# Ledger of designs, part 186: miniprotein binders against p81326

Target 1, 226 residues: p81326
Amino acid sequence: MLHFGGFIMEINHISKILEKEREEYIRNKVEEYLKQGFSKDDAVNKANQSWRTYIGHRIQDVIYNLLKKFLKDSGLKVTTDKALNNRNLPEELDKVKRLIAINYGEYLFLPDADVIVYKVENNDIKIIAIISVKNSFRERRFETTYWKLKLKESPVTSHIKVFLATPDKDNEISYKCPNGKPKKMRIILEYELDGIYFLKEDFEETEKAKHFGKIVEDIIEISKKL
Key: E = the ipSAE of ESMFold2; O = the ipSAE of OpenDDE; V2 = 0.75 times the mean of E and O plus 0.25 times the DockQ between their complexes.

## First folded at step 18 (miniprotein)

Design K27 (at its last look DockQ between E and O 0.56; V2 from the best seeds 0.00; counts 0 for: pae E 7.5 > 1.5, SAP 74.753 > 70)
Fold by OpenDDE base, look of step 18:
Formats: structure tokens, sequence, C-alpha cells
Structure K27 (fold): chain B 226 residues (1-226), chain A 101 residues (1-101)
């Protein structure tokens, strides 16, 4: 049987496919930015940034849709921080929003939560996990760990698992000590987070660092303990 | 034009990929109902992949700039690989269903 793990290799292939769209995307964006009056160099830089954002969103959407579909059978629900930014929220989502909010004294702010998994039991909402999706670690490398630490500070949110999902195309966190040199980012992320899930095959597997295919099972298991 | 064909083909590949993923997940459950659902998804994926291959081939036959040709060829190869995997999985699931009958 083709194990679920073998299929995620195909996600890497999808990323490669998307990378082929990059050239056209970049060309079009460069042209757009040139028309806006930017210099060629600025246009190229902005186009590249736009691409990173675009690809990031696409991967996030894919993960969201996958989790939503696969967790549905278990009675678990999935939402996003974007969905929670609406002024008029359904009662359920309003409760979700409140249950993930971080206290900054006079203000409550939401953590970066690309995907939020929760369950509803007897009209009570329990937040199970927050999943941060990162395509690359070029920017905000430890933002997810910050949110994890902040969530730990409150008894309301301390139980919430925080996971990172990434294809890690540049092998920034795939290995702890490649060539005998510790990868600081991998070590810190693995230590602080509840799990790292790779959308690739070539990584150092540990108790916390797993293939993305395991995330559904892990979330379901966590949900049973809450 | 050929660029649009490439885009459309890639969209088909993405859709097919998701279907194969779902099929694999269902197949791992191993129950007859899940296996049957997986078969349907794979059949759809195979259809999409064939369409993608046809579109790509059509574009290649029309003559395209070298840069685009390379992209199309790579997309073609990917589509073929996915198609082979989908077909293989389809047959495995069929065999499993037959064993359970």
Amino acid sequence: as target 1 above (226 residues)
Amino acid sequence: GPEEILREALELLWEAFFLIWEALYLAEKGDPESLEKALKLLEKAIELLRKAIEKIQKALDQGVPEELRKKLEEAFKLAERLLERAKYLLEEIKEELEKQK
C-alpha cells in the first residue's frame, strides 16, 4: 500500500510546479510595478516578495482544506485567523476567537493562526491546536515560538498545541546537526513547539518532527484527551 | 496561448493531486466503503491528468519558445508520473476490494 508518507513527496512536486509558475508571475508583477513607477530593481524585489506571499497562501489553503476534510469525520472543526477577523462572527467563531486570544493587559490579540482546530461538545468549544504554515523561514523565523510561549502563559490557552507545517525547501530546519553543526532554528523550534510537520521526505525525524501525514492522527489523539 | 495552457494544465495537476491524496487517505482506512470512494477519486484524478497531458501536448505541438517548452515538458513529465501512480493505486485498491468480497 502506498503509505500516506509516500504521497507527500508529491507535495514537493507541486511546489516545483508552482515554482514554474513563478517566472510568469514574477514577469507580470514586475510589469505591474514598473507601471506603478517603481525602478526595475524595486519592481523585481517587490515581485519576489509578492511571490513568496502568494505561494505561502496557496500552501496554507491546501493545508487548511486537507485538514478540514480529514478532520471532519472525527467531528473536529477547522477555521483560520482570517475568518476570525470579521466584525460579525457567528457565536461559535466568536467563542473560538476569545479562546485563542492572548492578553496584553488592556488589549487582547490573536496569535498568528493559519489553521485553528477545535471541537464542539455540548455547546462548549475546546481549542485543540493551532497550525502555523511556513513555506520558508526567511522572515519571522521564531514568530511561531513567540505565540506558543504567549499561549502557555494563560491557563485558558496553555493546553493549545502549536504546530508548524513546512515544506522547508531550503533545508533550514530539516536536520538538527547537519555536518555536525547544530541548526539553531531547528533545535529551538522543535524544543518550543509541540510539533513540526514536514511536507517532504528528506528530514530528520524525531518525536516532535514528523511527516505532515501524521498531523491528522496526532490532532485526533490530542482531541480525545481534552 | 501556450502560457494559458500551461496554467490550466497546472491547475488540473493540482486538482488531481488533491484527489490522489484523499484517495490514499481513504485507502489506508481499508474498509470497503472507503476503498470504493478512493476508487472514484482516483478515476477522476486520472481523467484530469489525461486532460492535462493532452493540453500540454497540444501546446508543445504548436511550437513554443524554448523557456516555455521546458516548463511544459516538465509539467508533462509530472503529469505522467502522477498518472502512473494513480493507476497503480487504483489497481491495488481494486485488488483489495476483490479480496474482501
Scores: ipSAE 0.039, ipTM 0.447, lowest interface PAE 4.4, mean pLDDT 86
Fold by ESMFold2, look of step 18:
Structure K27 (fold): chain B 226 residues (1-226), chain A 101 residues (1-101)
Amino acid sequence: as target 1 above (226 residues)
Amino acid sequence: GPEEILREALELLWEAFFLIWEALYLAEKGDPESLEKALKLLEKAIELLRKAIEKIQKALDQGVPEELRKKLEEAFKLAERLLERAKYLLEEIKEELEKQK
């Protein structure tokens, strides 16, 4: 009756409208950083990073709320890396934090995970998946891949699925071989990650690269196997 | 001020758009419980879109610099398109739900 494709196009349209405000935001931030004594190049880079963080959080909030709503009836719970960095964690979230932490000798660090999906069975917590939300791939291109590789290194965390959700408005990873030339970012991300979910219609769909509307069903199916 | 109003309106459009997307996902599942949830989400999306349209119109009536006016007019057009789409989807889901009863 209805299909997601037309509305994925409208998601990209809304994102483009929000980005039209970017130039003013960037200009004001560059001016502020220049007054603080940064070079022009540093000020521009810092301003662009500030904007990317702001926009990424808006998309992330909606994805979090969508997953929380749709996974609740399947006995799945959802939290965020922001919630896990709170000083006074409830016991349940403290357990979630410990179960995704990666050991670096005398240090323990959380992977970059915008959204974490888990379940509670018989007083035990099992981490199902982490989702990274990326608006662009200009900086820190393979952060998500790095964290997947680290999680795979331990039998305690190797079951955790790592997904990437992105509008990919600049077509940085939408196709594997545009014009016959391999796109390293797309190929490596698809190879290493458990899934890539696009917030748009125009991309090369594969077993791992899907429309975002499939993510809830996929997470539920994975949870049944664990 | 009118710049703040544009930002607030765009945030409303963003939220409404994702509510519509959430409703579409539920409607594609097709069961009556999911269809009822989809109706509630669409009603909320329509409320947000009407609010965004009202805010944009108020800002345009106050008079704004030409650059900001162009941005407000683009946001207004998008809000109207989303509103008509949400209303159409609401009616389609209501018809499907009645067929199932």
Scores: ipSAE 0.014, ipTM 0.285, lowest interface PAE 7.5, mean pLDDT 79
ESMFold2 (binder alone), look of step 18: mean pLDDT 87; pTM 0.863

Design K28 (at its last look DockQ between E and O 0.63; V2 from the best seeds 0.00; counts 0 for: pae E 9.4 > 1.5, SAP 76.68 > 70)
Fold by ESMFold2, look of step 18:
Structure K28 (fold): chain B 226 residues (1-226), chain A 101 residues (1-101)
Amino acid sequence: as target 1 above (226 residues)
Amino acid sequence: GPEEILREAYELLWEAFFLIWEALYLAEKGDPESLEKALKLLEKAIELLRKAIEKIQKALDQGVPEELRKKLEEAFKLAERLLERAKYLLEEIKEELEKQK
């Protein structure tokens, strides 16, 4: 048996590695928008907004691939809300979509779930967890909490664990009481969600706030109980 | 130029990081086939990391603006950390394969 120790901690730097690509991305996008006829100021603003979307999707893709690879041998499958929004869904994914849909009276909507973990047992599908990936908390900072509360309202979705994964590079939720003052956003997110997983080393660890490397073990243990 | 070298270095670091990550996944399984695959991935990761380190060192030796120098030094430190861990894992896997013979 091998003991791989602290290398899991290196995985927590995924976002730092990805963000080092930023300047080249911004330069290329500015040139692209200038060719489309935007002013210099508009091109720069659009390029920065494009980067924020791009880096968010890159982090989601990394998390998706990580979970898919590490959960495979435990019989767990992984998909994304982007895949579930496709028009011609395979039957398996159509069932996943139906099992996470939230009822708003005359309408059914998907929660904003970036990554979805489920298992398949004799054509039956059980949703284990959804993971929301947030690069920053400037806007939509309690959106994940809203979806957890909506999922709790129905007995068919109340079992679904809702996790937040974040690099939190600006330390918006890394500590509960920095300098003695409670951080409302950290306190509420930790209280309402089933877990917060940090893609970095420096944060206040609790039973719900953990290094991202712990998420695989946690998901596997949860799946054994469903 | 040095900015292109920094970009190329991070592309190599990204690829090496994924190779190491997949190698850890395979090594956790512990069977000889998975361990052999993990060795191949780690050898590739080490190759990429050495290439990144060489590129960064050449750029630093030529002199660069202070802000770019700081970014290159940060990339260099990350590459060295990844290389150290990849070499450690490689040797552990080699030992495990010898034990299973």
Scores: ipSAE 0.006, ipTM 0.275, lowest interface PAE 9.4, mean pLDDT 80
Fold by OpenDDE base, look of step 18:
Structure K28 (fold): chain B 226 residues (1-226), chain A 101 residues (1-101)
Amino acid sequence: as target 1 above (226 residues)
Amino acid sequence: GPEEILREAYELLWEAFFLIWEALYLAEKGDPESLEKALKLLEKAIELLRKAIEKIQKALDQGVPEELRKKLEEAFKLAERLLERAKYLLEEIKEELEKQK
């Protein structure tokens, strides 16, 4: 049995590698904003904000590519909410879009779905899971929870698993009760979501809170039950 | 310059990382074909990591500002860790393939 456990831990380096790009990125962005006429302080602030967005997208892309690759052999497919925002969708993606849509009466809206995992059987599409990727929880802390609850309200979408993937760099949700004090965000997210997957080693593992390396296996198992 | 070398090194580290990950995934399947594919990926990863280490070392040898030196040293350490892991996995897979013959 090849020590899967050791390799899964390598994903922890993704955040570290990406963070090394920060200084160069910030420098370049500061220069860009200065050329646009912003003050030095404003340029720095904007650069930092830009970095947060950039690093978030990079982590999302990594996770997407990993899932796409590792789920392919199982016959599962992956897409993103961004891919679904096109006017001219292939039939398959159009069906995916409709199957994750949330009803707001006169309107249908898509949940935030950084990664969507689905299978195609006999031209029928079954949505398996939605993975939300969060680098930090400074903003919109319970957004993923909101979407999970909304998906539960319809028999069409109630079966869809919603997972959170995060490096949790700032240890916002890594532990339930650090120093004896309950972390509200960790407790609520773990309770409401189907799973939290950490791209790090230092976290409190539970039935729902696992290392990211387990997500592929979990998704495959879920797919077999649908 | 040294900053460019650092960037290139991290690009190599990323690529190597993904190759190692794919190799591990394939190796877990346990069949000879998957194991052989995994070996090839690890060999490529090892090559990339060696290149990264070489580039970083050259930059360090040229003399760099203290701030950049620290970054290069960190990249070097990461590359070495990944290299050790890749080599270890390579040998484990080789052993497994030999057991299956």
Scores: ipSAE 0.020, ipTM 0.381, lowest interface PAE 5.4, mean pLDDT 86
ESMFold2 (binder alone), look of step 18: mean pLDDT 87; pTM 0.865

Design K29 (at its last look DockQ between E and O 0.62; V2 from the best seeds 0.00; counts 0 for: pae E 6.8 > 1.5, SAP 73.949 > 70)
Fold by ESMFold2, look of step 18:
Structure K29 (fold): chain B 226 residues (1-226), chain A 101 residues (1-101)
Amino acid sequence: as target 1 above (226 residues)
Amino acid sequence: GPEEILREALELLWEAFFLIWEALYLAEKGDPESLEKALKLLEKAIELLRKAIEKIQKALDQGVPEELRKKLEEAFKLAEDLLERAKYLLEEIKEELEKQK
């Protein structure tokens, strides 16, 4: 029997590809900001800030396309927070949006749900999981954990699995106790979230911290229990 | 120019990576239908990787600034690594299909 686990379990090439795009992206963005009248220093700072946003969207696009392709034969559908923020929303997606929204009294907000997996059974929509994509943890380190906790506050959203997908190139959350010192960020994220999926080879694997290649099977298994 | 060639090559690598990842997932299922689908995806990925390598080689042959040359050489190495892995996987799947006859 053939086993491809090393290639599936480690997606090191995606991080290499993204790094090769960085310099060209920054150059193009600096030119754009200079045309808008920003100073050189401001244009460079804005370009670096926008790179973080861009890289997150590129990873999100990969994850979205892979999940959509692999889950369709299992009766599972996939959408994104960008699609849900469209002004004119199909009835199905409007229902998805309402099923993940968090109520703050006068205000209704969507959680950080870059990719959303759901199913439709007998005209009912069931949200299975949301995946938050993070390229770096230097800003808004525990945002995904906050949204998981908010989703737990309501019986209509408490079943929703919250996953984090990351290349974690700087090893910010790859290990629980590097050099014998507890890594607060990794420990809290792993405790609170339903899973962390790494887009790289080198990390401490646990029941919740897994290679990204496992995510499709995990989602299908969860959907069968709901 | 050569910077555009680097961007185009990286986009081909991205698409090839997607195809290889899909093929790996299908190959893990192990049934003959999934293995046949994986073969087709790998053949396409190999085609894209060869195209990327050709583009990079042409850019390197016509001469480029040192900084861009280093990036093109890194992209070339990545493309060759992906191509080697895709070819290896293709042969593994072919062998598995023969065993299942």
Scores: ipSAE 0.025, ipTM 0.403, lowest interface PAE 6.8, mean pLDDT 81
Fold by OpenDDE base, look of step 18:
Structure K29 (fold): chain B 226 residues (1-226), chain A 101 residues (1-101)
Amino acid sequence: as target 1 above (226 residues)
Amino acid sequence: GPEEILREALELLWEAFFLIWEALYLAEKGDPESLEKALKLLEKAIELLRKAIEKIQKALDQGVPEELRKKLEEAFKLAEDLLERAKYLLEEIKEELEKQK
């Protein structure tokens, strides 16, 4: 129980630390864009857009590293879709790639998979979960849901759990019915996905909507059933 | 300069944060070995946070532009918050270890 309370508090610090990096990042990017010939206003706008992308990647990297570390003791492995986008893959990763691929007839495509959790048993690979990391829901609000539905269509991938991890800074999906009005996005995401994990304290907890601190335990439990 | 100090301080905060996180994870296991490991991690985190606070304070004492001052003050506050948390957790783990003896 020390972990849950402490874990919740510390996750909030990730965003705070990143926010402190923002001003320096923005300044540097503005200078870069000015040197490229953009106007001051354009440079600022582009810098802000760049920051959004940057912070998203940073959060993703943090989550990846945390999961990698905490799942290692359980014998679970993690990778990313980016790591799979290589022509020369080790045999293990090549198998992982094939086991998460979605069939579109003549073509196989990978789902968006910021983090992929799998185990190796007797030289067989079992995919356990895919975690999508979203900093904001301004774009592609239901993309993770799409991939979950696509994965369900095949007996090869139907068992793969799909989780969403988010700080949800703008409270877009933190509550189901704030002020008595249903939040469509929260309801749909919670319904379609196997879980939503919040990197924050202020959210409506449900069976599927949990604090990010619980994701490790949940994944380990799932892995034991696979 | 002050900007570099801020960057270094933030790096220390990140490192401390990860140590605290790992310590919390280990402490949750509850066994004496895990608790001892967690204790060591927290001690290291506390050291890093103190270092960050000291660096920030030195920068503030030297005089900085208002914009940078605000950032440093915010970083200072964050470091203090993390330090307080780490110290609290350290004591909780010590108490738990004593109960198991």
Scores: ipSAE 0.216, ipTM 0.597, lowest interface PAE 2.3, mean pLDDT 88
ESMFold2 (binder alone), look of step 18: mean pLDDT 86; pTM 0.862

Design K3 (at its last look DockQ between E and O 0.61; V2 from the best seeds 0.00; counts 0 for: pae E 2.9 > 1.5)
Fold by ESMFold2, look of step 18:
Structure K3 (fold): chain B 226 residues (1-226), chain A 83 residues (1-83)
Amino acid sequence: as target 1 above (226 residues)
Amino acid sequence: SEEEEKILELLWKALFLLWEARYLAEKGDYEEAIKKLEEAVKLLEEALKIAKELGNEELIKLVEDLLKRVKELIEEIKKKLEE
C-alpha cells in the first residue's frame, strides 16, 4: 500500500509555504490599511481577517471541485452557498436553496453550508449533505453545530447530514483529551455533527472523525439510503 | 508582488491536484494518480522558476522541498503499478 504520511506532509508543506506567504501578505495588508488611515491595531486585525477569508475561500474551492468531480459518477450534484446567493438562480438551484433554508419567523436564512451535495430524481431534489469548511476556530467555533441543530428541527431538513472539513492547523480539535484534558470544542463538534473530515493526517481518528479522503464514499453511501 | 500572487495561484492549483491524486491512488487508479501528480510537478516547477526570478531564497527552498516529495511519491506509485 501507499504510505500517505509522506504525501500528507507534502500537503502540510504547502500549508507551511502558505504560512510563510501569510507573513508577507499580512505585512502588505497592514501597510495598505495604515495608508487608508486605520490605527495600527485595526490594520493588524483587518489584515488577519483578510488572510483568514482568503484561506477559507481557497480551501472551499478545492473541496468543492473535488466533490463535484468525484460525486458526479454517482449522479450526485454539488453547489455552494455563493452560487445559491446569486440573484438569478436557475430553477434547480432555487429549489436547493429553499430546501435548506431555516425559518426565523419573518426571516429565512441559509445555514452555514459552504458546499451542498444534492440529488435530482424525477424532478424532485433531495439534499444529501452540507459541508462547512473551517480554516481555524478562533471565532464562531460552534456555528456549524448550531446549524445542524436547526436542520434537525424540521422533517424536511432533518435527514441532511452536516459535515465539517478542516485542516485544523493549530490542533484546536485534532484530539479529544490531550494530556488528559478534554477539548470541549472537539468533543461537542464530534457529538453533534455527522462527521468531521480532516485535511491532514495527524488527528485522533474515530467513527465520525476521519481523513477527508473518506468523505466521497460516506456521501455516496448516505445517498443510497435516501 | 504580482509574481507572488502567481506563485500562490500555482500552489493552490497544485494542492487540488495533490488531493485529487490521493483519492485516485486510494481507489487503486495509480496511472491516473501519476498523471495528476505530473501535472502538479509542472505547476510547482513554474512556481519555482518565478521564485528564483524574485530571488526569494526561503520560498525557493520550500518549493524545492515540495517538488522533491511529490516526485518521490510518483516513484512510489510507479512501484505499486509495476506489482
Scores: ipSAE 0.373, ipTM 0.715, lowest interface PAE 2.9, mean pLDDT 83
Fold by OpenDDE base, look of step 18:
Structure K3 (fold): chain B 226 residues (1-226), chain A 83 residues (1-83)
Amino acid sequence: as target 1 above (226 residues)
Amino acid sequence: SEEEEKILELLWKALFLLWEARYLAEKGDYEEAIKKLEEAVKLLEEALKIAKELGNEELIKLVEDLLKRVKELIEEIKKKLEE
C-alpha cells in the first residue's frame, strides 16, 4: 500500500491556502460592506458569514467534480440537490428527485443531498449514495444523521447509503477519544452514517471513517450490489 | 490582489490533480498518476513564479514546499514502476 501520506497536500498546506484565501476574502468583503454603509463590526460579521458560505460551496464543488470524474468510467452518474431544485427537470433527474424524497404525509421533502450518486439500468434509476459535505460542524451537527434515519424509514429509500465528507479543519470529529474523552459527535456520526470520509490525513481511521480517496471504491462496490 | 487570487487558483487546481494522481496510483495506474503530478508541477511552478514576482515570502515558501513534495512523489512512483 503506497502510503500516499505524502500525496495529500498536508492539511497544513490546505489550511494555509484556505487561511490566505480567507484573509483576502474577508478583507475584500469587509471593504464592500463598509461601502454599503454597515458598521465595522457588522461588516466583519457579515464577511465571516459570507466566507463560511463561500468556502462551503468551494469544498462541495471540489467533491462533486472529483466524484463525477472518478465515477464516470464505472457508468455511475452524479448530480446535486441544486440541480434538482428546478421546475423543469429532465426525466432522469425528475426520477432521481422522486427517489430520494422523504414522505411527511401531506408533503414530500428532499434530504440535504449535496451530492447524489445514481445509476441508470434499463431506464430504471437506482440511487446509490448521498454525500453530505460539511466544512464545519458549528451548525446542525446531526442533520446528516437525521436524513439517514429518515431515509431508512421507507423501503424506497432504505438502501441509499449516506456518507459525510469533511475536511474537519477544527478536529471536531477526527478522533473518537482524544485524550481519553469520547467525542460524542464522532461516535454518533460514525454509528449512524454509512461512512465518514476525511479530506485530511490526521484522523482516526476505522471501518467507517476513511480518507476521502476511498469513497470512489466504496461507492463502486455498493453499486455492484444494487 | 489579482495575482494572489491567481496563485490560489493554481494551487486549487494543483490540489485537484494531486487527488487524481493519488486515485490513479491506488489503482496501479502509475504512469497516468505521474502525468497528473507533472501537470501539477507545472501549475505550481507558475504559482511560484507569480509569488516571486509579488515578493510574497509566505506564498513562495508554501509553493516551494508543495513542489518539493510533488517531485518526491513522482520519484517514489517511478521507483515502483521499475520494480
Scores: ipSAE 0.305, ipTM 0.684, lowest interface PAE 2.3, mean pLDDT 87
ESMFold2 (binder alone), look of step 18: mean pLDDT 87; pTM 0.854

Design K30 (at its last look DockQ between E and O 0.03; V2 from the best seeds 0.00; counts 0 for: pae E 11.7 > 1.5, SAP 72.399 > 70, placed apart)
Fold by OpenDDE base, look of step 18:
Structure K30 (fold): chain B 226 residues (1-226), chain A 101 residues (1-101)
Amino acid sequence: as target 1 above (226 residues)
Amino acid sequence: GPEEILREALELLWEAFFLIWEALYLAEKGDPESLEKALKLLEKAIELLRKAIEKIQKALDQGVPEELRKLLERAFKRAEYLLEEAKELLEEIKEELEKQK
């Protein structure tokens, strides 16, 4: 418990830490794109886009590894949608894949599931939670909400909790009504999702909007009820 | 085999990353005790990263399938990046400690 508390506070600095990498990353990418024949302006724009993708993956990796580490002692397992995209899956992961699949009639598709938390009891797999990781909300703002709604439509998946984890660097969803104006995205995401977990300190806390440090506890609690 | 080396290298990278993260946090406090702790963490991180780089290099030198090679190369780049960051931060903290003395 003590080790988790200290580490949880450190996650608030993830954006700052990653921002330090940005300048070098951008410089290197700009140089790369210039060598490819792009103009300086195009190179800068592409580098910035590349950075957004890169930083998104890094944050996702951090969250994945943190959850994997902190949930291990509870007997819970963690995987990703990427791991499930393999043709040859171990039996356990194949079952996980099937248990999160969404029915579209003739087809089954997986929701966007950056992190999947599940437990194995007596060779039975129970999916506990799906965590979507977003660094920014510039694109696909309500995609996580869509998947939550789709998962609710089936008795097989309706119990699966869907969480959003974000540093929300641009304060897009940190507050419900900043300056008296409702933030539509925050309100909708909080309403539709089972929880929003912030990798920062400066946000409006509610029953569903919490610091990321609480996610492990919440997942463990959910797992006990399944 | 090479896959195991990759796994070990990635584990080292993550451990180093967390150490650097903690060091950054401590360094921001600015007091001499925190700065000294940060230095120790960074030294450890640097050691881990060097080990990771060495492991990756050895794997690459042995010849690996193309897919694994790409992963190793990516890990290598990440390790190098973190190493440089850790070194820079280490020097910054040393300078700050010297100023406070």
Scores: ipSAE 0.019, ipTM 0.343, lowest interface PAE 6.0, mean pLDDT 87
Fold by ESMFold2, look of step 18:
Structure K30 (fold): chain B 226 residues (1-226), chain A 101 residues (1-101)
Amino acid sequence: as target 1 above (226 residues)
Amino acid sequence: GPEEILREALELLWEAFFLIWEALYLAEKGDPESLEKALKLLEKAIELLRKAIEKIQKALDQGVPEELRKLLERAFKRAEYLLEEAKELLEEIKEELEKQK
């Protein structure tokens, strides 16, 4: 397991590496929006919004590929909410989708489940964990806790671990009591979720708040108990 | 000095790690253009890892304080691991490209 921990620890700098792309990305997007007829100010605002979406997807893709690579020899499979929103799903993925869907009367919705880890045993599928990837907490700050609570309402989904993975570059949840003041968002997220995994080095580590490099070990251990 | 060599080696490992994960991303797309780009990224990653391994080995051969030796040895083992992973992925992608021809 030590090899997985050492390799995965390098992921803690992925946000810094991707930030080197920012200036070129913004410049290119501004040019695109200007050609579409937007004002300079609007083009800049739209380019910055586009960057936030882009970097979030890039971090999610890295997490997906890392988990897929390091979990496969343990008999664990990984998929994404994007893959599950395809109308023409393979039978296996259709079962995964149905096992995490939440019923709201005549509607079925998927929780905020960027990356999903599951296993297949004798044609049965067991969902192990859902990882929500948040680059920033400017919007949808507590949505992940809402989905954890909804999953706990049913015996068929109550076992599913809900993790948050974040670089938290703006230090919104890195410490419980920064400058001696309780940080409500960190305290609530840590209390309600099964774990928070930081894609950086500088944060307050606790039993539930860990370096992202621990997530593979944790998922494997959880899977052994199901 | 040896501390600078360690810092330089860790920077090479970080860059190589990113290149390997970008290559994995491209290989998942599976089209020939993405696979060719993944090959180029992996070739670069392998070059960086070999450079890091050489730097670390030379520093270790000259003798260093025990604490720095431990850090250099950890960096060396991590570089070897990444190098083997990158070479394996490179061969898998080459095989996939040959199948698609």
Scores: ipSAE 0.006, ipTM 0.208, lowest interface PAE 11.7, mean pLDDT 80
ESMFold2 (binder alone), look of step 18: mean pLDDT 86; pTM 0.863

